# VHH binders against UPF0598 protein C8orf82 homolog: the designs that were tried, part 22

Target 1, 218 residues: UPF0598 protein C8orf82 homolog, of Mus musculus (Mouse) (q8ve95)
Amino acid sequence: MWPPSGAVRNLALVLARSQRARTCSGVERVSYTQGQSPEPRTREYFYYVDHQGQLFLDDSKMKNFITCFKDLQFLVTFFSRLRPNHSGRYEASFPFLSLCGRERNFLRCEDRPVVFTHLLASDSESPRLSYCGGGEALAIPFEPARLLPLAANGRLYHPAPERAGGVGLVRSALAFELSACFEYGPSSPTVPSHVHWQGRRIALTMDLAPLLPAAPPP
Short names: E, the ipSAE of ESMFold2; O, the ipSAE of OpenDDE; V2, 0.75 times the mean of E and O plus 0.25 times the DockQ between their complexes.

## First folded at step 17 (VHH; framework vhh_lunsekimig_d3)

Design r3 (from y1 with A50M R58N V60R; at its last look DockQ between E and O 0.02; V2 from the best seeds 0.00; counts 0 for: pae O 2.2 > 2, placed apart)
Fold by OpenDDE, look of step 17:
Structure r3 (fold): chain B 218 residues (1-218), chain A 120 residues (1-120)
Amino acid sequence: as target 1 above (218 residues)
Amino acid sequence: EVQLVESGGGVVQPGGSLRLSCAASGFTFSSYSLYWYRQAAGIERELIAMIRSGGSTNYRDSVKGRFTISRDNSENTMYLQMNSLRAEDTGLYYCATFDYSSGYWETDYWGQGTLVTVSS
């Protein structure tokens, strides 16, 4: 009577390392030169995205609508290739990287590298959020249930491409527009529980909350 | 029991005005946000105006500048002043509120609606 070998199924608890959405907290001033070549045939450039979704050279003295990048093809290429910086270079100061041929484009941001700027096809059954000036080319489906109003900083967030950190900032003007659709219950006057969208009352999932730091980046 | 009763609908010519009322009972009126919806024939019901417990208001763009939502907490009544009415404003207008008292379950409260017809 051979005793049944109890196969201890080692439930490998895949500790889903909660990939904390890398915050753009890289305030450490690092030394660099725009267009530097650390390796043959490689050029490095350094960029900054503001809370409005405007892209600048990091060392630009003036960062405004005039000095921001506006070339649609450039923006589309830049942001479509955006990923977390794991290059071993400038990772703390520039937490994101966009590769374009032989160019390494390092990116830091004020809040998030993806900044939603416009709601496209708002009257359609399939509205889309456009980001970082990319128009229809840089847009994702709008998910009103997944909007996250963050009381800590008064900002609004929405899901973004995973490669770009998974969470995007909704710029203030658009956030204001969308906030008009928020419902506040008597038990929580400062945090909405629902959004009214296209005649439907939709509960906010708050599923992005764990991905955001409780405090704004310094 | 929560009750919402709309009134004030009718037939009006383009450019005319109407004032809708929503009489509320069965809940602490002053503590709840209130909503006006409308439904045109063959069209999905749409939110057109809301007023929060604190008095702040929001409007659909199509009615901004023409419609005004207000509330009288002493009378447990919400109003919708509609000016410069257009044919596209024709529809059944509903008053609504939402109850969160159950914690896990929310209850939607709707009136029966009042019909607004804008026709020449």
Scores: ipSAE 0.168, ipTM 0.630, lowest interface PAE 2.2, mean pLDDT 89
Fold by ESMFold2, look of step 17:
Structure r3 (fold): chain B 218 residues (1-218), chain A 120 residues (1-120)
Amino acid sequence: as target 1 above (218 residues)
Amino acid sequence: EVQLVESGGGVVQPGGSLRLSCAASGFTFSSYSLYWYRQAAGIERELIAMIRSGGSTNYRDSVKGRFTISRDNSENTMYLQMNSLRAEDTGLYYCATFDYSSGYWETDYWGQGTLVTVSS
């Protein structure tokens, strides 16, 4: 389930006929062909998600807000079916996989496969964070106490669905918006200790820190 | 329809200054946060500054103290004053505004970009 343009569908046919002739590598772990068919009636595609939550074909030469996938139904299907890549194929290079029938959609990411992009408006006290442009269909409860500022990279993290890695990145724009709610500790002006939310002062739990591979040593 | 149009880019020497403008239309300008992003060749797009509807600001560490974001709600225009420019500031500069309540990419609005070149 890949909503490609007509050119992308034609590219898959052309690539199947070329048998990866254009790759510079003879080993499977680092080279691929978009739309390749390692088995009958099976197609494989390769994707990248950036720190803004924007999804691209992995081999796209230009990756920006103009060229990212925006089709809501495609994004919802892609990310709702995301899981760790245990397929035996490309696991080192593409840690995640979105399975759509016999279509294997491999994903690698700049930081995390889930990137929270919006804080959905709520007239109640149960606001939701949405990710990767998916609106309510890709949303989870916002947990202010579990926001994790990470000093090593200056980024902000939040719990994410376990099937998609358990921890998601808060994109920089949303992190800047939320920073208005942060209170910084007296010992470290660069790492917040509390968040002020809906009239409450809440200590940050920091319980997500062990799940991040780039976390600094304690 | 929402439109964001950047201007003021150009070629400057290291240590020089530029002032970028972002003219906005098609939405209630005073109600939204506004952002400046930049993208250099071979580097992913990065947020460098934001200004909230109430006027408070945030900056990426690499530009703090050198860049100043501001807004004029009567002219529906946001500005970025860039001082002490460095070679690494070279890139396309985009203004943006987002409707966070929708959660869709179509309600994130971007300009076309204005090129800043800081060279020799």
Scores: ipSAE 0.708, ipTM 0.894, lowest interface PAE 1.3, mean pLDDT 85
ESMFold2 (binder alone), look of step 17: mean pLDDT 81; pTM 0.805

Design r4 (from y1 with A50S V60R; at its last look DockQ between E and O 0.66; V2 from the best seeds 0.00; counts 0 for: pae O 4.3 > 2)
Fold by OpenDDE, look of step 17:
Structure r4 (fold): chain B 218 residues (1-218), chain A 120 residues (1-120)
Amino acid sequence: as target 1 above (218 residues)
Amino acid sequence: EVQLVESGGGVVQPGGSLRLSCAASGFTFSSYSLYWYRQAAGIERELIASIRSGGSTRYRDSVKGRFTISRDNSENTMYLQMNSLRAEDTGLYYCATFDYSSGYWETDYWGQGTLVTVSS
């Protein structure tokens, strides 16, 4: 009677590498030239996205509504292809990369590379958050329960595409609008517990909290 | 065409007061939320106050108790009463409104700004 070989279930501890949402850390001033070609037929460009969701050339002297990129097709192409920068180049200074054909578009941000700018179809059963000026082409379902107000910096966050870091910033104007729906209890006057959306009282999940740094980037 | 025109900026001493105005045209003024932003030198533009179509107001903590946003729908004008001004209030002040229905940048409406300088 051969004793049953105990199948050692190798619990592969899938070390869920807590992909700490790569924050746009401190801009070490790196040397670059816009349009440089480190390899034949490759061009590198360097971009910056601000807390309003406006995209700029990184070396632009003036960063405002006038100088930001507004071409919808460009924005859609740029942000739809946005990924963490694992290229071995400028990873510390530009933590995100968008590949457009032979172009390497390095991106740094003030807070998050995805910045939600508009709430589309707000009166519908399926509202959507649009980001970075991409209109309907750059939009995801709105999840009011997953809104995260961060007391440390007074900013509001929402889930974003995983390829773009998983967490997006809600720009201040939209955050002000959405915050009107927050419920504050007497025990926590600074952190809401619920959101009132379309006549429903919804508990905030705070599930994004572990993905955000406790302190604002310096 | 939507137009926002700020006025009332100037030089004032610390502790002083200013009243900014934003004259609006080209849209149904009474139906839109309106916003005041400011931009200090070397700092990104920040929202400081908002007023909804229904008249509810919100303020950034740094200006709360000192600034008052208001609107006159009959005149299509928004105001920012600024009291107890501080050096850190120095900056270009912008009036803004947004159409959240399209998601396009062209639906963001900004004025040219009015400069506020608080200096001794």
Scores: ipSAE 0.026, ipTM 0.496, lowest interface PAE 4.3, mean pLDDT 87
Fold by ESMFold2, look of step 17:
Structure r4 (fold): chain B 218 residues (1-218), chain A 120 residues (1-120)
Amino acid sequence: as target 1 above (218 residues)
Amino acid sequence: EVQLVESGGGVVQPGGSLRLSCAASGFTFSSYSLYWYRQAAGIERELIASIRSGGSTRYRDSVKGRFTISRDNSENTMYLQMNSLRAEDTGLYYCATFDYSSGYWETDYWGQGTLVTVSS
């Protein structure tokens, strides 16, 4: 592990830039070479995560389920070391960084770097959401009260580790299954007010809303 | 062994129709939700239609009203009826199902895809 290159002058501003960068829709010109060495004994790699939670090299010509990274140890290492990019390098285009020894692994994403793909132990007292194919090694407690459906893009969100942005996307197929548990208020037919979970009627807190943009993802 | 095998793809003129099939084996078909995905060349695949075990359906806005998903639990087969086809419907069509309890990609099940080309 190494300290990030460059200095963060204003953490609040850097966090705001990271959030805004995830919603841009324009073309960004980014020049890099996979494996580049801007300083001795340091290598830089560039990655992309899609709305399904699949991880790719950023410059891969094909991005689909067949071509995504699936190696469990690699995925767990990558996402467990993910943090906001404060390296001074590529911060506008790659808001997140996974630090592995002397490797700086830059990450940009379609929506969020954390994408929940599986609901583990759904019938237990302690169901968990796992993300990005990491199983129990990349899993957090499921908090049904904190599910946030966003009407602007039709996507579903859930709390995620703060180091990875604090909010994660629920991939569409899982969101479809969970949406069966929603109850809608009389004045808000597209925004649910409650979730029914394990025999309980639970009011949605909406406490994640300030972390999300109103616009569709880029 | 879980298998999903798509068929029914082909070349069709704009405004034409095709019916895709997804034959499934190796799991309890009637208890799982099933999904059609589409992938145009060089872009990420997208969910276009889904059908729950109880028969409830959902569609991406771009195909709503033109495509109809259905399932025959006695034949372990899902279908996608595609009407009023357009050039933008060209792509590789996959069927999928997911075991959300596994935690790992290895239990996500995908077919190899069937190619649909809409050209004049």
Scores: ipSAE 0.464, ipTM 0.761, lowest interface PAE 2.2, mean pLDDT 84
ESMFold2 (binder alone), look of step 17: mean pLDDT 81; pTM 0.806

Design r5 (from y1 with A50G R58N V60R; at its last fold request DockQ between E and O 0.57; V2 from the best seeds 0.80)
Fold by OpenDDE, fold request of step 23:
Structure r5 (fold): chain B 218 residues (1-218), chain A 120 residues (1-120)
Amino acid sequence: as target 1 above (218 residues)
Amino acid sequence: EVQLVESGGGVVQPGGSLRLSCAASGFTFSSYSLYWYRQAAGIERELIAGIRSGGSTNYRDSVKGRFTISRDNSENTMYLQMNSLRAEDTGLYYCATFDYSSGYWETDYWGQGTLVTVSS
């Protein structure tokens, strides 16, 4: 009676390709022309979003509050359609792409393409974080427990739409305001453990930490 | 109409001091946080100091210990005392205040800026 050959279950190690959240690395200056047409009836434009959440033409000489895009409809359209750039064009230099009709809008950034700029309905039961100046149209539920202060760069992060990388930057001024709610313990004077929100003491989950680049080893 | 007007910029030698002022009007000054930003040539605008309505402050690490933000609510004026100035402090300095509840850039208020040049 030959013992049954144990079926070696090939554990297909599903290599969970850790979709490393494509950080906007300042890659090599690529050559482009605004409004170029690589194909018939297609136009390509190149944009930059700064750490304040303001959108610019990438080749703008001056990037400030005067030269940024302010048109709400444009911003809403642009950022609502934002996705990782898998077009085969400019992927390294412009890691994000927003498609609008016949237009390909390539986007690069310093940190994250989603930058939270405002806090809507902060006194309500359902506060929302608005990003890139898009008001209510570009807003997600505020989750105070999921705020991630990163000591390595002094920046604050919050969950963002998955299509846009899943992590958003909180602009520095707003981060400063929110930091007033942080509780620091004696064991970690530089990293808050809790946030006080609407009379509740909430533990920070730090669940976004694996999605952020590890601070370069000192 | 909200107005922010910066003053006090100029040319100063390394190690010198300047005091910037931001005169504010058109809003309840005492109720809002105020900010100093700077923008060097070819560099993104950066927050360097903030002061909340309650008077708590923060600073960028690069200016910590050298710069002091303050406010006088009776005069609707914010100040930035800058000591031990360095060449890297050269830039346009902007006063700002934001209504975070609106969600729009139109309620982000900026001054025109004042130029600070630190040169030998």
Scores: ipSAE 0.932, ipTM 0.976, lowest interface PAE 0.5, mean pLDDT 93
Fold by ESMFold2, fold request of step 23:
Structure r5 (fold): chain B 218 residues (1-218), chain A 120 residues (1-120)
Amino acid sequence: as target 1 above (218 residues)
Amino acid sequence: EVQLVESGGGVVQPGGSLRLSCAASGFTFSSYSLYWYRQAAGIERELIAGIRSGGSTNYRDSVKGRFTISRDNSENTMYLQMNSLRAEDTGLYYCATFDYSSGYWETDYWGQGTLVTVSS
């Protein structure tokens, strides 16, 4: 029932260590306190982005479309400042960091920190993919030839800013929409070879595949 | 204002059937794709079926052959026919439609959800 006391002789020391750390639920095995100040004039916050591109506080009890952050200015600032976490703090659990003034905003992800959610100006010469609900301020040129359907997990990827990992996830609903444009070969019903876009038949380059070599099978 | 209202959820035994409805208003229904999502306790929401404005459909592998998505543009209603239900199908079912052209979360529209419980 209770852990054997032989593992830890001094219970007061164990409780003191637990008081300075905060346990996240489920598979999250890291301790922190939202708004902690490990150094003067510095605050630390902890975030999670799901496979739909929705941003949450990492310790939110409910993560759904009601509870995600939606403020455009915050989202644009957060994601435009995102970079790999080389701070020396929480690097194993939070691979990305958004530095906003004196705030260190740590990020971990279900899949990728950039999740393309919307397709802007799709009928124009210059369609753009926008990510994480940021509209035009978080958008890049859509490159149909570089869409990467990954057979191992059944997901769709696209180039993303290098500072945020170079490759982003296309959210499931947008991937469904784009799948209408795919052409499959006779011997490969699960991996398309071409995309049809604006009257052109375009061979998929597959040049992003090396960036995703360890994706689990579907 | 855009509204999506799910109905038809309930308690059903394994192997049973259920038909969900999504009544839509406040937008040109026939011009948009519509989606069904499912969220089981403790896991993230997943897309299980979609139907485009032109009527073409696709399904998550785990429901393919058991679930059928359809739409009635004259009644502004989308349906999910759920057959051969399993315990793993238990969860909240949401309908959704998205305006991809703005790029903002405010143009993603969700219903409040209808609960499906598959139990013996």
Scores: ipSAE 0.831, ipTM 0.933, lowest interface PAE 0.7, mean pLDDT 86
ESMFold2, look of step 17: ipSAE 0.671; ipTM 0.875
ESMFold2 (binder alone), look of step 17: mean pLDDT 81; pTM 0.798
OpenDDE, look of step 17: ipSAE 0.919; ipTM 0.971
ESMFold2, look of step 18: ipSAE 0.774; ipTM 0.909
ESMFold2 (binder alone), look of step 18: mean pLDDT 81; pTM 0.799
OpenDDE, look of step 18: ipSAE 0.884; ipTM 0.953
ESMFold2, look of step 21: ipSAE 0.754; ipTM 0.905
ESMFold2 (binder alone), look of step 21: mean pLDDT 81; pTM 0.797
OpenDDE, look of step 21: ipSAE 0.656; ipTM 0.857
ESMFold2, fold request of step 23: ipSAE 0.809, 0.816; ipTM 0.925, 0.928
ESMFold2 (binder alone), fold request of step 23: mean pLDDT 81, 81, 81; pTM 0.803, 0.794, 0.803
OpenDDE, fold request of step 23: ipSAE 0.929, 0.931; ipTM 0.975, 0.976

## First folded at step 18 (VHH; framework vhh_lunsekimig_d3)

Design g1 (from r5 with F98Y; at its last look DockQ between E and O 0.59; V2 from the best seeds 0.70)
Fold by ESMFold2, look of step 18:
Structure g1 (fold): chain B 218 residues (1-218), chain A 120 residues (1-120)
Amino acid sequence: as target 1 above (218 residues)
Amino acid sequence: EVQLVESGGGVVQPGGSLRLSCAASGFTFSSYSLYWYRQAAGIERELIAGIRSGGSTNYRDSVKGRFTISRDNSENTMYLQMNSLRAEDTGLYYCATYDYSSGYWETDYWGQGTLVTVSS
């Protein structure tokens, strides 16, 4: 009849090779469960921020202005605790992490994790840019000289907190508002050279350009 | 209560024209910038045109020269005249206005959208 030891050993070797190949393929795909607990009393959640600054659960089926998170206390807590993901978990797919107690809240981004949405007036100092719907609680000084129009994608950028990537995106409507203040050089009709702000003509520094991706090849 | 209502969408052949309207109520219309956004199926919405409270305009490059944004402050209505329409202009068109000084999502206002289909 059939030798029982030989058949079982051949099947085990075939399964071991198949499982090894599946393990290698698995590292290319991101798999997670919202609320997963890799160790006791720790929960992991996964989020996405779009180019308008709207925050969603990463696996939300519909992502639009109706479905985004709007609760102020949640948004302020989330973004104020944001830092680069050095947890050893999901770093390739989720470059940022918000640590809220024992919750690890992973974040991936359409463009930047900080998206400036509003320009807040102040009666005491220079105006401030606020981001991601957080009002004064998520705001930094506006630095008009450091606005960066990026020709490759037509978007506008501004310095952001270093812990959140150092550069933030200006959402499209705010960028349109600010574009009224731009001056273009005679040789550069597409990329401005100066910004006019509060009666001053200020040369754009372009110092953020090295922190952003290069233009795609022509 | 702030309300923005789009209208004027429909089905049109390539090369055709449509005029969209955005009727506004519940706020001081003349004091705010207004915007048109477009959302094609399966992608994020994009800003295509804006008209500032001071009257100046700006456009996304893909629509510049074909689309004209305007406003009638006496009727609290913004318009988008869309000429030389292309298949890629198909999408849901929204109007929006924002209170930039607040910094909170609850003071940004959106319409529900009007559908434009450019097809033969």
Scores: ipSAE 0.587, ipTM 0.845, lowest interface PAE 1.7, mean pLDDT 84
Fold by OpenDDE, look of step 18:
Structure g1 (fold): chain B 218 residues (1-218), chain A 120 residues (1-120)
Amino acid sequence: as target 1 above (218 residues)
Amino acid sequence: EVQLVESGGGVVQPGGSLRLSCAASGFTFSSYSLYWYRQAAGIERELIAGIRSGGSTNYRDSVKGRFTISRDNSENTMYLQMNSLRAEDTGLYYCATYDYSSGYWETDYWGQGTLVTVSS
């Protein structure tokens, strides 16, 4: 009567490492050269996204509307391929990476790599938030219920593609426009509880709140 | 062609006042929200005040109570009254307007900016 070898199913507790949304922490300036080739036939470039969603070369002396990238095809290619940087290179300084052929495009940002800039088809049943100036090609469904106003920094957030960190910043001007639709209750005059959208009163879910640091990024 | 032209910048002492103007052309001025941004040296541009087509306004906390944004639709001009100016208010001030429906940078319009320097 051989005792049944109880196969202790090692429940590998896949510790779901809560991928804390990698904040673009302004870590120490690392040394790099634009277009450097750490490997044969590989080129590395370094980019920066500001809080307006404008893309720059990281080492650009002037970062303004004139100097930002505006080429739609480039922007679409760049941001559609954006992912967390797990390359083993510059991960702390450039937490995101966009691969284009043999090019490694490292990206850091002021807040989030996805910055919502426009609201497309706002009068339609299916409005879309466009980000980083990419028009329809870089757009996701607008979910007014999932808007997250953060009192700590006064900024507005919305869900973004998971590959790009899951949370996007709404640029300030657009946030200002959207804030006209917010309802504030007497109990919380600084944080809206509802949004009025297309004649509907919608409760804000605040579901993104756990994904954002309680403290503003330094 | 859409044009935004800022004016009124200058050098002022702390506690002083300035009035900036943004003259607009090339679009239906009354139908669009307008914004004032500023950019200090080495710092990113920041929205400091906005005014909607309906006249409602918002301000950055750092300028609340000191700055007043207004618009004159008959003159296609937006203003920023700046009182109690501080050294930290030093920067290039930009006027901007956007077409939010396009999704493209080509429909974001910026002026060239006017320099405000607050120094003793």
Scores: ipSAE 0.891, ipTM 0.958, lowest interface PAE 0.6, mean pLDDT 93
ESMFold2 (binder alone), look of step 18: mean pLDDT 80; pTM 0.789

Design g2 (from y1 with F98Y; at its last look DockQ between E and O 0.59; V2 from the best seeds 0.76)
Fold by ESMFold2, look of step 18:
Structure g2 (fold): chain B 218 residues (1-218), chain A 120 residues (1-120)
Amino acid sequence: as target 1 above (218 residues)
Amino acid sequence: EVQLVESGGGVVQPGGSLRLSCAASGFTFSSYSLYWYRQAAGIERELIAAIRSGGSTRYVDSVKGRFTISRDNSENTMYLQMNSLRAEDTGLYYCATYDYSSGYWETDYWGQGTLVTVSS
């Protein structure tokens, strides 16, 4: 495990003293110990990703920019190996799993496990969205026609790798920047119908909508 | 080195007003969008207001009509004018700016935050 140096205390050691961390799932109480070893040479860790794309140990009491993991190689390794949790362990509370050798890194998320944070090469013919602070190593083609604004929660979504759930969240600041490209019709003043990108007017496909549960308004 | 320093936080009564400042240095201030975030106890940090380099603004519904974001490029300072304050506005307020083109957290810049407490 590779927590950011200088930005966070050695959280794995501090949190391991908790022995019984609980999530606030509302429908399930889960008990775990960071670094637990259910079988020889195997370690299990538990993580949370927020709606800004920042990764934390799941039982961190303070989750903000200072305490999130920032080490590039760790983030790239973590998210590039992310897959649905089919391990038979903690599947209800932690739907995703990042496998690093014999290390099982369980992940739950505030919204989506992939959160797009940056827009690379926006002036080129091949703009890309990158996610979770991973730069080009965690990036996919930007598909403006497939941006999905969801009126129920005011959030913006985009296609993501299928292994990580198929749809990702655009973090709020980037969503505000992209919203400058939206066009609204008179019959839909709160939901855009088109996006303007690089001189082209493109109808929004809305094809991601079936992948998203409803979210409560703020 | 990019630096963002918030100021102007304090204790105010409900219905009161407060003006936050974000003094910026180490980058071409006029070229970047700027953001205000709020973090209340037990709640994830939320974006509440944004202002683009061209001056256009956006607000979340919970602050529309009460808060006004602005920027003064001659002073390299962004402001948040907060009126009609409510108890739920209590929290730590951060300013931020981003270079979206790199894709790394190291090009996201944040201040340390200024505390706003709305109480009688």
Scores: ipSAE 0.742, ipTM 0.899, lowest interface PAE 1.0, mean pLDDT 85
Fold by OpenDDE, look of step 18:
Structure g2 (fold): chain B 218 residues (1-218), chain A 120 residues (1-120)
Amino acid sequence: as target 1 above (218 residues)
Amino acid sequence: EVQLVESGGGVVQPGGSLRLSCAASGFTFSSYSLYWYRQAAGIERELIAAIRSGGSTRYVDSVKGRFTISRDNSENTMYLQMNSLRAEDTGLYYCATYDYSSGYWETDYWGQGTLVTVSS
C-alpha cells in the first residue's frame, strides 16, 4: 500500500510585482548623442514630453510650442508604440521607449508620458480623451468617474493605456475646463467627490490613487 | 487667422506691479477660455492663470492673491494684473487659447510672449 505521493503543488506565488507606475523621476543627466548607433543599423534618439503633452528632442535648447513635434503621423507612430523601457539602456533616465524599425526612441517625461490634451466629442455619448496632440488616433474613452484630482500637486489624472504606464496626466488647461464639473463637499473643500457630466452626478472612484506617489515627484 | 498679442511686460522692482494685456483676434473671443502662461529661464512653461468664457477664474498657488486675470469681451482683450511682484515671477508671459475638441496642436494658439523682469 504505497502511500500516495502528495504532489505538493508548488503554488508559485507569482509575486505580482506591483509595477509601480514608473514615474519619470528626473534622474541624473546621462551622456548620449542624438542618432547614436550602439549597434549596426540601430539608431537611438532621445525625447522629452512636458506636462503639456508636447514632445521634444531631449536636448532641445528651447522647449516651447514652436519647437515641439506637431507632425500627426510621427506623434501617432511614436506614442502608439510607447512602452516601458526594459532595454537595458538608459532605463533610469529614460523610463519609456518607442521602437520604430531600427530606431530606439527613448523618452523621459516631466510627469507622465501620456498627457491628455483634448476632449473629443464632448457632447456625444462617447467622449474621448486625446493625448499628446494625436487627435482621434491617440484617444481613449473618457471616464469621468475615474478622474483623479491630486491635492498634493493640484494636477488631474485619468486612466491611460497600460503599455504607457496606466495613468495619464491631464494638461492644466484641460484640467481647468473639466474642473468646472467637479462637486466639492463641505467636508473636503479641496478634493471633489463627484463630477457632473452630461446631466449626471457621478461619484469619483479614486481608483488611480494607489498608482500615484503620495508625494509629488521631486 | 487667430492672433494673440501680449503687451505690458517690462522691468520692475520687487514689490512692484505690472499689467499685461493680450489682444485677441480671429475667433469668437467671448466663447473661449483664455490662459496666461509663464516660462522662466530653464524652466518649463506653466499655466498660472485661467479664465473661462463665463468669467470664472483659477490661479496657481504661487500667484494667488497677487495676480488677477480678467477679460473684456467688448475689446477682445485679456488682462493680467500683477501685484507684489517677486524675483521668481521673472519670465516670458504667454497668452493662450485653444479648441479642446479638435485633438490637434494646430488649434492651440499662443502669443509671442511678453517679458517680465523683476529685479532690484
Scores: ipSAE 0.893, ipTM 0.959, lowest interface PAE 0.5, mean pLDDT 92
ESMFold2 (binder alone), look of step 18: mean pLDDT 80; pTM 0.796

